VH-VL binders against Peptidoglycan editing factor PgeF (pgeF). Designs and how they scored, part 33

Target 1, 264 residues: Peptidoglycan editing factor PgeF (pgeF), of Synechocystis sp. (p74606)
Amino acid sequence: MTMGDDLWGWQNINGSPYLTCALLAPWPHAFFTRAFYPQLPEQLITYLDPQGKAFRVKQVHGDVTLTATEIGQTPLAPDSTHPPADGIISDAPHQGVWVASADCTPVLIGDLIGKRVAAIHAGWRGTKARIVPKTIDKFLALGSELKDLRVALGPAIAGEVYQVDPWVALEVGQSVQAVQKLATEEQQWDHLSTMVNPPVLPDAEPEKYRLDVRRINQLQLLELGFAQEQIAVAPHCTFQMEELFFSYRRTHTKEVQWSGIVSY
Short names: E, the ipSAE of ESMFold2; O, the ipSAE of ESMFold2 at other seeds; V2, 0.75 times the mean of E and O plus 0.25 times the DockQ between their complexes.

## First folded at step 13 (VH-VL; framework fv_canakinumab)

Design e1 (from a1 with heavy chain G33A; at its last look DockQ between E and O 0.62; V2 from the best seeds 0.00; counts 0 for: pae O 4.1 > 2)
Fold by ESMFold2 at other seeds, look of step 13:
Structure e1 (fold): chain C 264 residues (1-264), chain A 125 residues (1-125), chain B 107 residues (1-107)
Amino acid sequence: as target 1 above (264 residues)
Amino acid sequence: QVQLVESGGGVVQPGRSLRLSCAASGFTFSYYAMHWVRQAPGKGLEWVAIIWYDGDNEYYADSVKGRFTISRDNSKNTLYLQMNGLRAEDTAVYYCARDLDYDTSGYWYEGMDVWGQGTLVTVSS
Amino acid sequence: EIVLTQSPDFQSVTPKEKVTITCRASQSIGTSLHWYQQKPDQSPKLLIKWASQSISGVPSRFSGSGSGTDFTLTINSLEAEDAAAYYCHQTYRLPHTFGPGTKVDIK
C-alpha cells in the first residue's frame, strides 16, 4: 500500500462523515465535514475527548501561532471573544486545538514524544508568510524534535481548480526558499511549473494560473528537513466535493467546517 | 462604526503636488487592502490605485502611473495618496475605499464595501 | 485592460416597474463583477458582489446575475429612492475598471 492511499479514513457519527489521518492516530482528531455545521468546537470536542477543553482563535490570515496559555494572555481581537492568530499549539493534556476552513488548508500536527499538538489555518496569505514553518520553529523552541513531528494537511481547495492571479502564484511560490533564491523570475516560474508534482499549473484564461497551496506547504516542510513519511496530504478538494465541504470559492458565503486535534 | 474620512483636497496649479490622507476607524486597518477611486465632475468612477494590507504591493492605473504614489501607515490607521505633476484631467473627487480582501479568493480583490465621503481636488490653470 | 460597457446609458422608469441594467466585459471575467449605486452628491454604495451575492442591508429588490462576459443588475420593483447612477466593476485583473454608468430616474 502506498503511504498516501492508506493514511486517510472516513469515520461516521450518526450518519455524519468526518475524516481522520493514520499519521495522527495517537491523538483524537478530526477533519469534520459540512454535515456538522453549525456545531462549534466546544460541542465538537465531545466527540473526541469528553474531558477536553476546546481552544480557538480569531483567524486573521496571518502568521501567528499561540500556545493555549498564550491565548489567555493575548488581547482579544476587536469585537471578538478570541485573540487574533491562525494557529494554536497545546501546552497541557486534554486540550483540543481547532481551526475553521472553507478552502484554506487546515493543518494538524502531533509530537510523538513531546505530546503537544497544533492546528493551523493556512490560506495563501498565511502560506506566503510561512505560518507552518514558524509554528514548527515554535515546537522546537518548546523542546520538540523535528523527527518526532507528524503533520497532516487536510481537505482544501485543490490546485487543479484554484485559479489565481500570476503574482499570487509567484509570491506564494517564493515562500519556498529554494525558489526565492533563484536569480530570475523566469527561473522561478520554470521551477514551480516543472518540478515533480508542480504547485503551479497553467490556466486556460490569459494571465491566470492554478495554485496548489497544500503542495507549497508540503514543500516548506520538506525544506525544514521533514521526511516524506512525516507528512500526509489529503487528496480531498473542498470546491469539487460540494456534498462534503463548504467552499468560499464556490459560493462566496462564510459557512465553514472545523478541524481539531486533542493532546493526551 | 466602520468609517473612512479623506482630507487634503483643494485647489492647486498644474504641475504642483498634493497629498491626500484617509483616516480609518472602527476596524483593523492592517487586515485590508485599500483603494483610491476618483470621479471627475459629471463623469463616472475611475479606479486609481490599490495597496496590499501590509503595504507590500501596489498597483496604479496607467493614467497616474509614475506621478502618484499610494502608501499606508498601519500604526496610524492612515492611507495616503501622493499626487505629483498634477494636470487638469486629475480634477476629481477622490474616494478611499476598503477592499473585502478575503484570503480564499486567491484573486487580488473582491470589491469595495466601505467608502469615504470623498475630497475634491481641483487643478486649475 | 478589461473594458466594461453598460446599457442603457439612461432609463426613466415608472415606480414599481422593473429595471434591468446590463454590463458586458471585453473578455471573460468569471463572476468577478460587482455593482454599485451612487445617489447624487453621495459616495458609491456596494449593492451586489461576485455577480449575484447579496450585501447585508441592501433591499431584496436588487439582484444580480451573469458570468463570463454578460451581467445583469435587476431592480424588481423600483422605489423612488432608487433614482441613482449604477456602475459595474470588475476585479478579475488589474487595473480594475468600472463601467461608464447607467442613470436611472423616476418618471
Scores: ipSAE 0.365, ipTM 0.744, lowest interface PAE 4.1, mean pLDDT 91
Fold by ESMFold2, look of step 13:
Structure e1 (fold): chain C 264 residues (1-264), chain A 125 residues (1-125), chain B 107 residues (1-107)
Amino acid sequence: as target 1 above (264 residues)
Amino acid sequence: QVQLVESGGGVVQPGRSLRLSCAASGFTFSYYAMHWVRQAPGKGLEWVAIIWYDGDNEYYADSVKGRFTISRDNSKNTLYLQMNGLRAEDTAVYYCARDLDYDTSGYWYEGMDVWGQGTLVTVSS
Amino acid sequence: EIVLTQSPDFQSVTPKEKVTITCRASQSIGTSLHWYQQKPDQSPKLLIKWASQSISGVPSRFSGSGSGTDFTLTINSLEAEDAAAYYCHQTYRLPHTFGPGTKVDIK
């Protein structure tokens, strides 16, 4: 874990709180709260960069990340004004890249040298499919170096409250290479449940488990060679912090909060 | 327009096999888990099987385990039910149904919001 | 396997009156309970998801409530087109299950 809570700062606009991360200080960014609902990225970007242009996608819980240019070149999703994807990388200054969440992990990334930024929506499907490592690969293909990247994993549903079926916990856990390489499922379960800060926790109900998707994404990043100091993990739980966040698990309604980061 | 259309039902002798198909249109098939549900004449609904959005995971009611296989071909927008060792008690209208799985809900099932018209399977000697 | 029961099996109701249908689960299922309407010779239609959440296009006279083991579907003013069978359905644990159904007819 980093200096967790020390890296995370609450900010305020006219009584409405939002969260920032010190690792991303070079870039205007925010993990907005429910207090900004129903504002959209096209409005929210004005708090971060009044000259900026907002980019967003139709999130489909997949593993695709598009550049801002590719968004204009990709066919739109059905019944949407946006192409299907779950991550966005900037490719010019003054581009705000945005994702919506209501329990899934919003991931913001900055490249200190290459100046590119990204936003990723990482739910369990996307995490199983390794959307974050695939986005890092895309940064590298564009000329970034791993040591220059800074990653913030924002407010999401905490593992302590995220009940899932066993195969979800196991298959998402298997997206971590150290787990995948173990010879038996018994070894995989044991590894996932007994390591320090385990991503899989027991549930009181038989044949249910609890899954920490942020922790799985953190483990994937560490396996790629990130130093601990390059990764910040928000301690905030969207389910438990009802006053601050919408949670799909809590209400089963569509409201979301937005997270975004702006390139310079 | 969102549609599901079943086919492949008919009259068959006990012990024989049938394969049901469900053609999907008007939505992105590969985003959704899919179900089969059956209803014997004059009886209630019975859940039969589910297959996940990617086709890699499936589950069955105890009454059909080992005899039925659910599968999907996402490139053809088609769901299948292979029914082997058919018995008289398998006589029913078979519905395919789409699980309502939003972009914010990929965690749990939300019920079945789109149903086909059903296809009748009669197992009679 | 989670068993759902429904009460009553059959209900004949005067138009404009309130209809209540109960569903009980053999163990707690939180709010993972959904309601369907099936009119004669038609496929089922989803009415209520997650015990109480409305579905677009479903008349407001339909509402759901409950959590845990006890759930209720309410039709606040029965109309002739509401004559149908009504089923509860749990998605808390595989295998998923339906209740046995409640048939509602016009008196």
Scores: ipSAE 0.410, ipTM 0.768, lowest interface PAE 4.0, mean pLDDT 91
ESMFold2 (binder alone), look of step 13: mean pLDDT 91; pTM 0.940

Design e2 (from a1 with heavy chain G33Y; at its last look DockQ between E and O 0.67; V2 from the best seeds 0.00; counts 0 for: pae O 6.1 > 2)
Fold by ESMFold2, look of step 13:
Structure e2 (fold): chain C 264 residues (1-264), chain A 125 residues (1-125), chain B 107 residues (1-107)
Amino acid sequence: as target 1 above (264 residues)
Amino acid sequence: QVQLVESGGGVVQPGRSLRLSCAASGFTFSYYYMHWVRQAPGKGLEWVAIIWYDGDNEYYADSVKGRFTISRDNSKNTLYLQMNGLRAEDTAVYYCARDLDYDTSGYWYEGMDVWGQGTLVTVSS
Amino acid sequence: EIVLTQSPDFQSVTPKEKVTITCRASQSIGTSLHWYQQKPDQSPKLLIKWASQSISGVPSRFSGSGSGTDFTLTINSLEAEDAAAYYCHQTYRLPHTFGPGTKVDIK
């Protein structure tokens, strides 16, 4: 059995399953399932750290990551009690950072030495805008070293079922520097479709493609200098695993699951 | 209050040009895909064009391709429709509309939840 | 291009009765169909998204159903203010298209 097969573990609270990742074992963390709905991070954090304070943002599918301190300093969007952002990085002990998802990729990050943690909501817009690399830059600016970071890309809609328009696939693919450097769009399409474990897959319907957003985020991390062993990618598809996860693509309803990680 | 306000309609002769504007307020304009939809007098609705939240991509109905250009300026919260080579069949009330699409669609457009009041374009010799 | 048809073109209905409007697509569109109401001299208003999902602020007497090629909008107990034109709209494939409309009036 490979390390990849052992990275993801199911845990249980009173019959409700949630997922953990071995790369993040030093930190209390969870990718919760639909079974925990309608609980919010302020309740969910008690399963992870009874001393912890939950931090969350108004997710807007952008590229902004805030520190816990910056959350208190950022003006609120109209009609929101939380500042707009799609990522949170801790700046003190006992801070739980949380993101909601229903197909978009929840990304949890831990710093083995610096002890900082992050949660990122990475949909296709945020991935195109490189929210994950921008969050890594923020870790580095705070004194983290890239070799000490561990990244888990959680349950999300799988590439094999995520049908998109061609230009979504191309523009998200262009967020990978190796693709961006190619001289023509034809070369870019070819690279995205023929590389090992391609992030862009064909669809049976004309003028449609399938996009693996987790794979694109993984490629972005590898280009920053991460070793493959620093990155875990969940095999779980929120669309296909209806009993475990809500999926916006499947139902077009508002329900979400939460993923979070706590600093110490 | 969320609203869209169109302007720039009027009476023009065939072959001439007109530019419509749509001013957005009460929401973060740059988060949303935007549409133009038109309605000829006494007729039904006809979709005209869509533009992505960031302005990177646009698509047109066949009836207007090559003549109309949709654009947006997110710093001014304004959507535009440049209409060239106008024909009598372009006579209509033109609406701007906000798509509910907010990222998760990529393909799944959700319908148009906010509409402007419309601006009348009349193409007559 | 995906063509939508609606039936009936016009319907005059006694208050409190059920109204059913149908929309048929020229090919399967899954549930990528939305319904709009347009009252005289007003802009369209979104009633139902994704064939059957409710919109906040829309009375519960409005409901939608169907998938694939056949869709219905139902007004369960018609009110006077429901006199309007109703349009279906598909977003399965660009270019997006509307049905020709159904006018509902009060007898």
Scores: ipSAE 0.256, ipTM 0.718, lowest interface PAE 4.9, mean pLDDT 91
Fold by ESMFold2 at other seeds, look of step 13:
Structure e2 (fold): chain C 264 residues (1-264), chain A 125 residues (1-125), chain B 107 residues (1-107)
Amino acid sequence: as target 1 above (264 residues)
Amino acid sequence: QVQLVESGGGVVQPGRSLRLSCAASGFTFSYYYMHWVRQAPGKGLEWVAIIWYDGDNEYYADSVKGRFTISRDNSKNTLYLQMNGLRAEDTAVYYCARDLDYDTSGYWYEGMDVWGQGTLVTVSS
Amino acid sequence: EIVLTQSPDFQSVTPKEKVTITCRASQSIGTSLHWYQQKPDQSPKLLIKWASQSISGVPSRFSGSGSGTDFTLTINSLEAEDAAAYYCHQTYRLPHTFGPGTKVDIK
């Protein structure tokens, strides 16, 4: 038994499994699996809150998080019925906020006191651009306190199998302040590769590395002042767990699973 | 409709400079990696350069490194190629191309799905 | 730098017959190889991505196979409009590279 395993629970709806996190127990939430494809958030929310309204965005691998109100005020992405963004924060009760993923990290956040919830799509481009810290800043600007936030980093491609070019590993690693502040790239590589639970791992192929994007996001949160107990990191790998998750790395096709959380 | 249109080609003497432009329309330019590819008369395709979706990083073929500069202005939906120190072997049709889509797993390429019509650069005395 | 070679350089083929074009990489590139068609006086067109994955709007007679160092583009029943140059392209490592091309003519 590990602390990560204790936090993550499998649930079932009509034979279809989905994952929940104990840190987010106060809010209806789910990291849904491929078993729910092709259902969309507008249908999926009925499993969490039959009276809830689903909010989603056109994900563009960027660093923008919108409130539910701002979604209605933001111009739509070209050829889309949704505005461009990669995160959503609720601003009223009974709002479900949703992100799609197929290897990128779905991040769900709850505010125990302020009642706001958020969903973030954090791929390597958004992680490099620090979408999670920027979303935390937005929580604080809306009146939340950091100590009241609970963060779950959901199923994603595991660092142990996420082969990347060196410049991806380095650029994403530099999004961690402790790394960015180092004077040379050699120091930055050394830090990323030798810290406890390193986010950058060697690969058998020369000029390739393995990158743990969930670990980078965790490091960003710790640098903001989160206690480890406020952060849950799913051990589930979307690439390796083919029966449960779609993976873009595995198939290069557009199928996704959805993760969502509903404000209470 | 998705479209790329190159401009700025012409005839120049060796050692001189040209600046090529590529106007993008019908898609959100800032989401995509962009390439320049050239083709000398009667020859095959030669990759020239790539630039990141946000303009932060670029990489060049050895044959042009130090002489050519790729850049982009996402506010104008325009890709550029500044070509300095031109040589006869740079004579080619220059294409701009959009990467098909972004691989969220760290492979940012899926092939170049949209190409411009090309602009001819001739370097001769 | 990863060098791609193609074979044959040129082939003249009777309509309805099968065309096979090979591409060989100087080192393993997994499936990070893509195929393009270029008709006379036109821009290149993407045919196949990731060695074998189809592209919407490309006729089903075009298919790709292979991984590692050896790749094949196949046109199962050549049509007149398929007379073109065909290029392989690797995206495994920068700098990206193209093969030298294979010209296919109608006999």
Scores: ipSAE 0.094, ipTM 0.642, lowest interface PAE 6.1, mean pLDDT 90
ESMFold2 (binder alone), look of step 13: mean pLDDT 91; pTM 0.937

Design e3 (from a1 with heavy chain W108Y; at its last look DockQ between E and O 0.73; V2 from the best seeds 0.00; counts 0 for: pae O 4.2 > 2)
Fold by ESMFold2 at other seeds, look of step 13:
Structure e3 (fold): chain C 264 residues (1-264), chain A 125 residues (1-125), chain B 107 residues (1-107)
Amino acid sequence: as target 1 above (264 residues)
Amino acid sequence: QVQLVESGGGVVQPGRSLRLSCAASGFTFSYYGMHWVRQAPGKGLEWVAIIWYDGDNEYYADSVKGRFTISRDNSKNTLYLQMNGLRAEDTAVYYCARDLDYDTSGYYYEGMDVWGQGTLVTVSS
Amino acid sequence: EIVLTQSPDFQSVTPKEKVTITCRASQSIGTSLHWYQQKPDQSPKLLIKWASQSISGVPSRFSGSGSGTDFTLTINSLEAEDAAAYYCHQTYRLPHTFGPGTKVDIK
């Protein structure tokens, strides 16, 4: 957890703070804070690449990642000007890809050689459905190599405060294939709660658990063959850091922050 | 517009079975968890069951567990309630309702924002 | 199972007056409490979610407060159309439960 602090840097624009990750240094990128609300990606991209084009989707907590080209070819979501998806991968230079979050994990990805970038919105439903591995598969299908990818898991609700029902913790945990293949649910619970840096923590309330969604996504990436040095996990909690981030768990209101990365 | 319409209610004898349907329109049905709630004549609301957005998990009130089965067909935008072993105390108006279950908080349950008009089930004689 | 109680059972109120309805949970449920209105011969309608969060299309005279075990629905200036039954509903733990309801009539 402390290793993540070395990779994460606070920046500011006119006194408004945002976060960057050293693994993504080759690409203009940001995990913006609440201080930038109500600015949208079409405005925010000018801080990263004034000539860039912003791409975003209507997030539906699913497992679909679209290329920038596919966004123009995909029917719009109901009552939206954007197609439904939860991830975007660039397919040309100067494309900014963006996701909104307020506790769900924003994931930014860069390809050092293939030059593609991605942004993924990974909540518990998308994590259960393995949106991050599916997006990695899409990078590989487009010609990327796993060793060239760098992944940053941004500010999200921390496992230590993310109370969930047991079936949510278990079914999200089962998205880790090593867990899913264990013979019994008892073994699955034991594994999830006793491994080093466990993604499932106990809660004081009976029949509640605490779930670290960033840790689950990290485990999914490690299973795909990523080296630990290719993955950065932000230690920042959107629930606990109220002055910096909106949190749906905290307020049950719809405000979000944006995270984005620009291809070159 | 967003709409839920129940059907399949009627009069049945105790011990018999009945299947209710709830037709959904005006929204992407597969994004939402769905509930059944019932109301006996002159009584308050009683929660009956919930089913996950993908149909894989369901949960029941103790009063109906083992007798009722909630299910959904996302390709037909339809929610179902199979009611077996009906008893006089199952007499009620049955409502289907939509849950806001794909919110960013990670809680599955957030309230029931869309309700159907209800269908009456009478178990007697 | 978590038992919800409501008070009063029935309330006859002069138009423009303030209405207060209380819901109490048998154990702490945080803010996992929602309020519904049911007018005569109509389906229930969501008024307040998560104890205090407003719902689009619900008049601003309706508000909710509370956390833990004690919750309140307030109608700050009763209108004739507000004559209805009001229910609290918890989603903290399965099985979900409703309160027994409070009927509000115009005096």
Scores: ipSAE 0.383, ipTM 0.757, lowest interface PAE 4.2, mean pLDDT 91
Fold by ESMFold2, look of step 13:
Structure e3 (fold): chain C 264 residues (1-264), chain A 125 residues (1-125), chain B 107 residues (1-107)
Amino acid sequence: as target 1 above (264 residues)
Amino acid sequence: QVQLVESGGGVVQPGRSLRLSCAASGFTFSYYGMHWVRQAPGKGLEWVAIIWYDGDNEYYADSVKGRFTISRDNSKNTLYLQMNGLRAEDTAVYYCARDLDYDTSGYYYEGMDVWGQGTLVTVSS
Amino acid sequence: EIVLTQSPDFQSVTPKEKVTITCRASQSIGTSLHWYQQKPDQSPKLLIKWASQSISGVPSRFSGSGSGTDFTLTINSLEAEDAAAYYCHQTYRLPHTFGPGTKVDIK
């Protein structure tokens, strides 16, 4: 039986730490830290699968997930060598799928039976647009079954420090269908702030709120029918853990860490 | 290249209406929040309104609230400003501007990195 | 509404000298402060974001500093082309606001 955060393990390569999740043990995977900067997925994959091929996209904070095949068929983003998307699903063995983050939630997914894996970049825009449920729908359309999926929500900015404006908190909260269906905004706010482990917390400053984007994504997954044991949520905060992670909220600079998972 | 072009300015009597357009090109319009900013002749910059990248939310300066409506059509890469009940004080060059909106900032917007050349609105009897 | 003030209103500076422009906010805005340059009869151009972050294509002689309520734009060595009005702009709280501007001329 698992208690606390014993699903999350620190690993080390030549003194550089990275995280793994026990739910994803069947697949080579990592939530890398800032210690691996400026290495890119094409280099980082060699730590996970020396014969693997890395796939990545130009992240645009949207709701699109592409298969590895679709990446080669999708027009490139302006000024980029990659197509625009925020998620990738593998469609053959030895494919590493990767996302960058610096506060947004990196989500890694494995299918125990169908063997497909995915990486998703889920910021507040993508969460509002339900990128994670849309990616799950894509797994199902490809023949996966929900009970076989394992999902890890990696290091991101923690709700306790993620100060946002009211409209951001409400719009992202409404991406949970149970919230959206409530008759009034007053009911929606009350639900978001009073449930167990609430995704919306008060801020000391008037007209500011704190938003737990990982918790919202977890709620979206539970609403789809995932069991608790299929979802792991990292307790690690990219903003607060400066020695381990870059954070855009902290510095407003574009350095990132990478997270990836490799199919077999 | 990235470009914004305003149109629809002109001379109009007080109390009348006018609609401004801003045509965007060279970038993916639906990724960005958009602003209107105005500048009265010989005066400084005054923020007017903002609209989210997807059009879901909009906000206005107190001086125009209830009279002006910002909107966008992402299928046409076009931003609009509907100006009703125009007053002499609304006389200005109107600029559209692209917000350098960055998702993780959440509760505030980044500066405006691309501006149009402006369109002049004159409210005169 | 957050009010921004700027100082000085006007500054005439000889080429190659340092220019300093200050912006003060009526309440703390963290680093949610941006700087713009507007040359005569032109649209504004973004120079500095988030108080101190550089913008691609902006000469390195432009720099910004500050947080909270007090902010500074510095032009390290003034060039003739830098004659313009300079505006600070806060995005911490809607409605967004601009400072009144500082006009910089070449002596």
Scores: ipSAE 0.503, ipTM 0.807, lowest interface PAE 3.1, mean pLDDT 92
ESMFold2 (binder alone), look of step 13: mean pLDDT 91; pTM 0.942

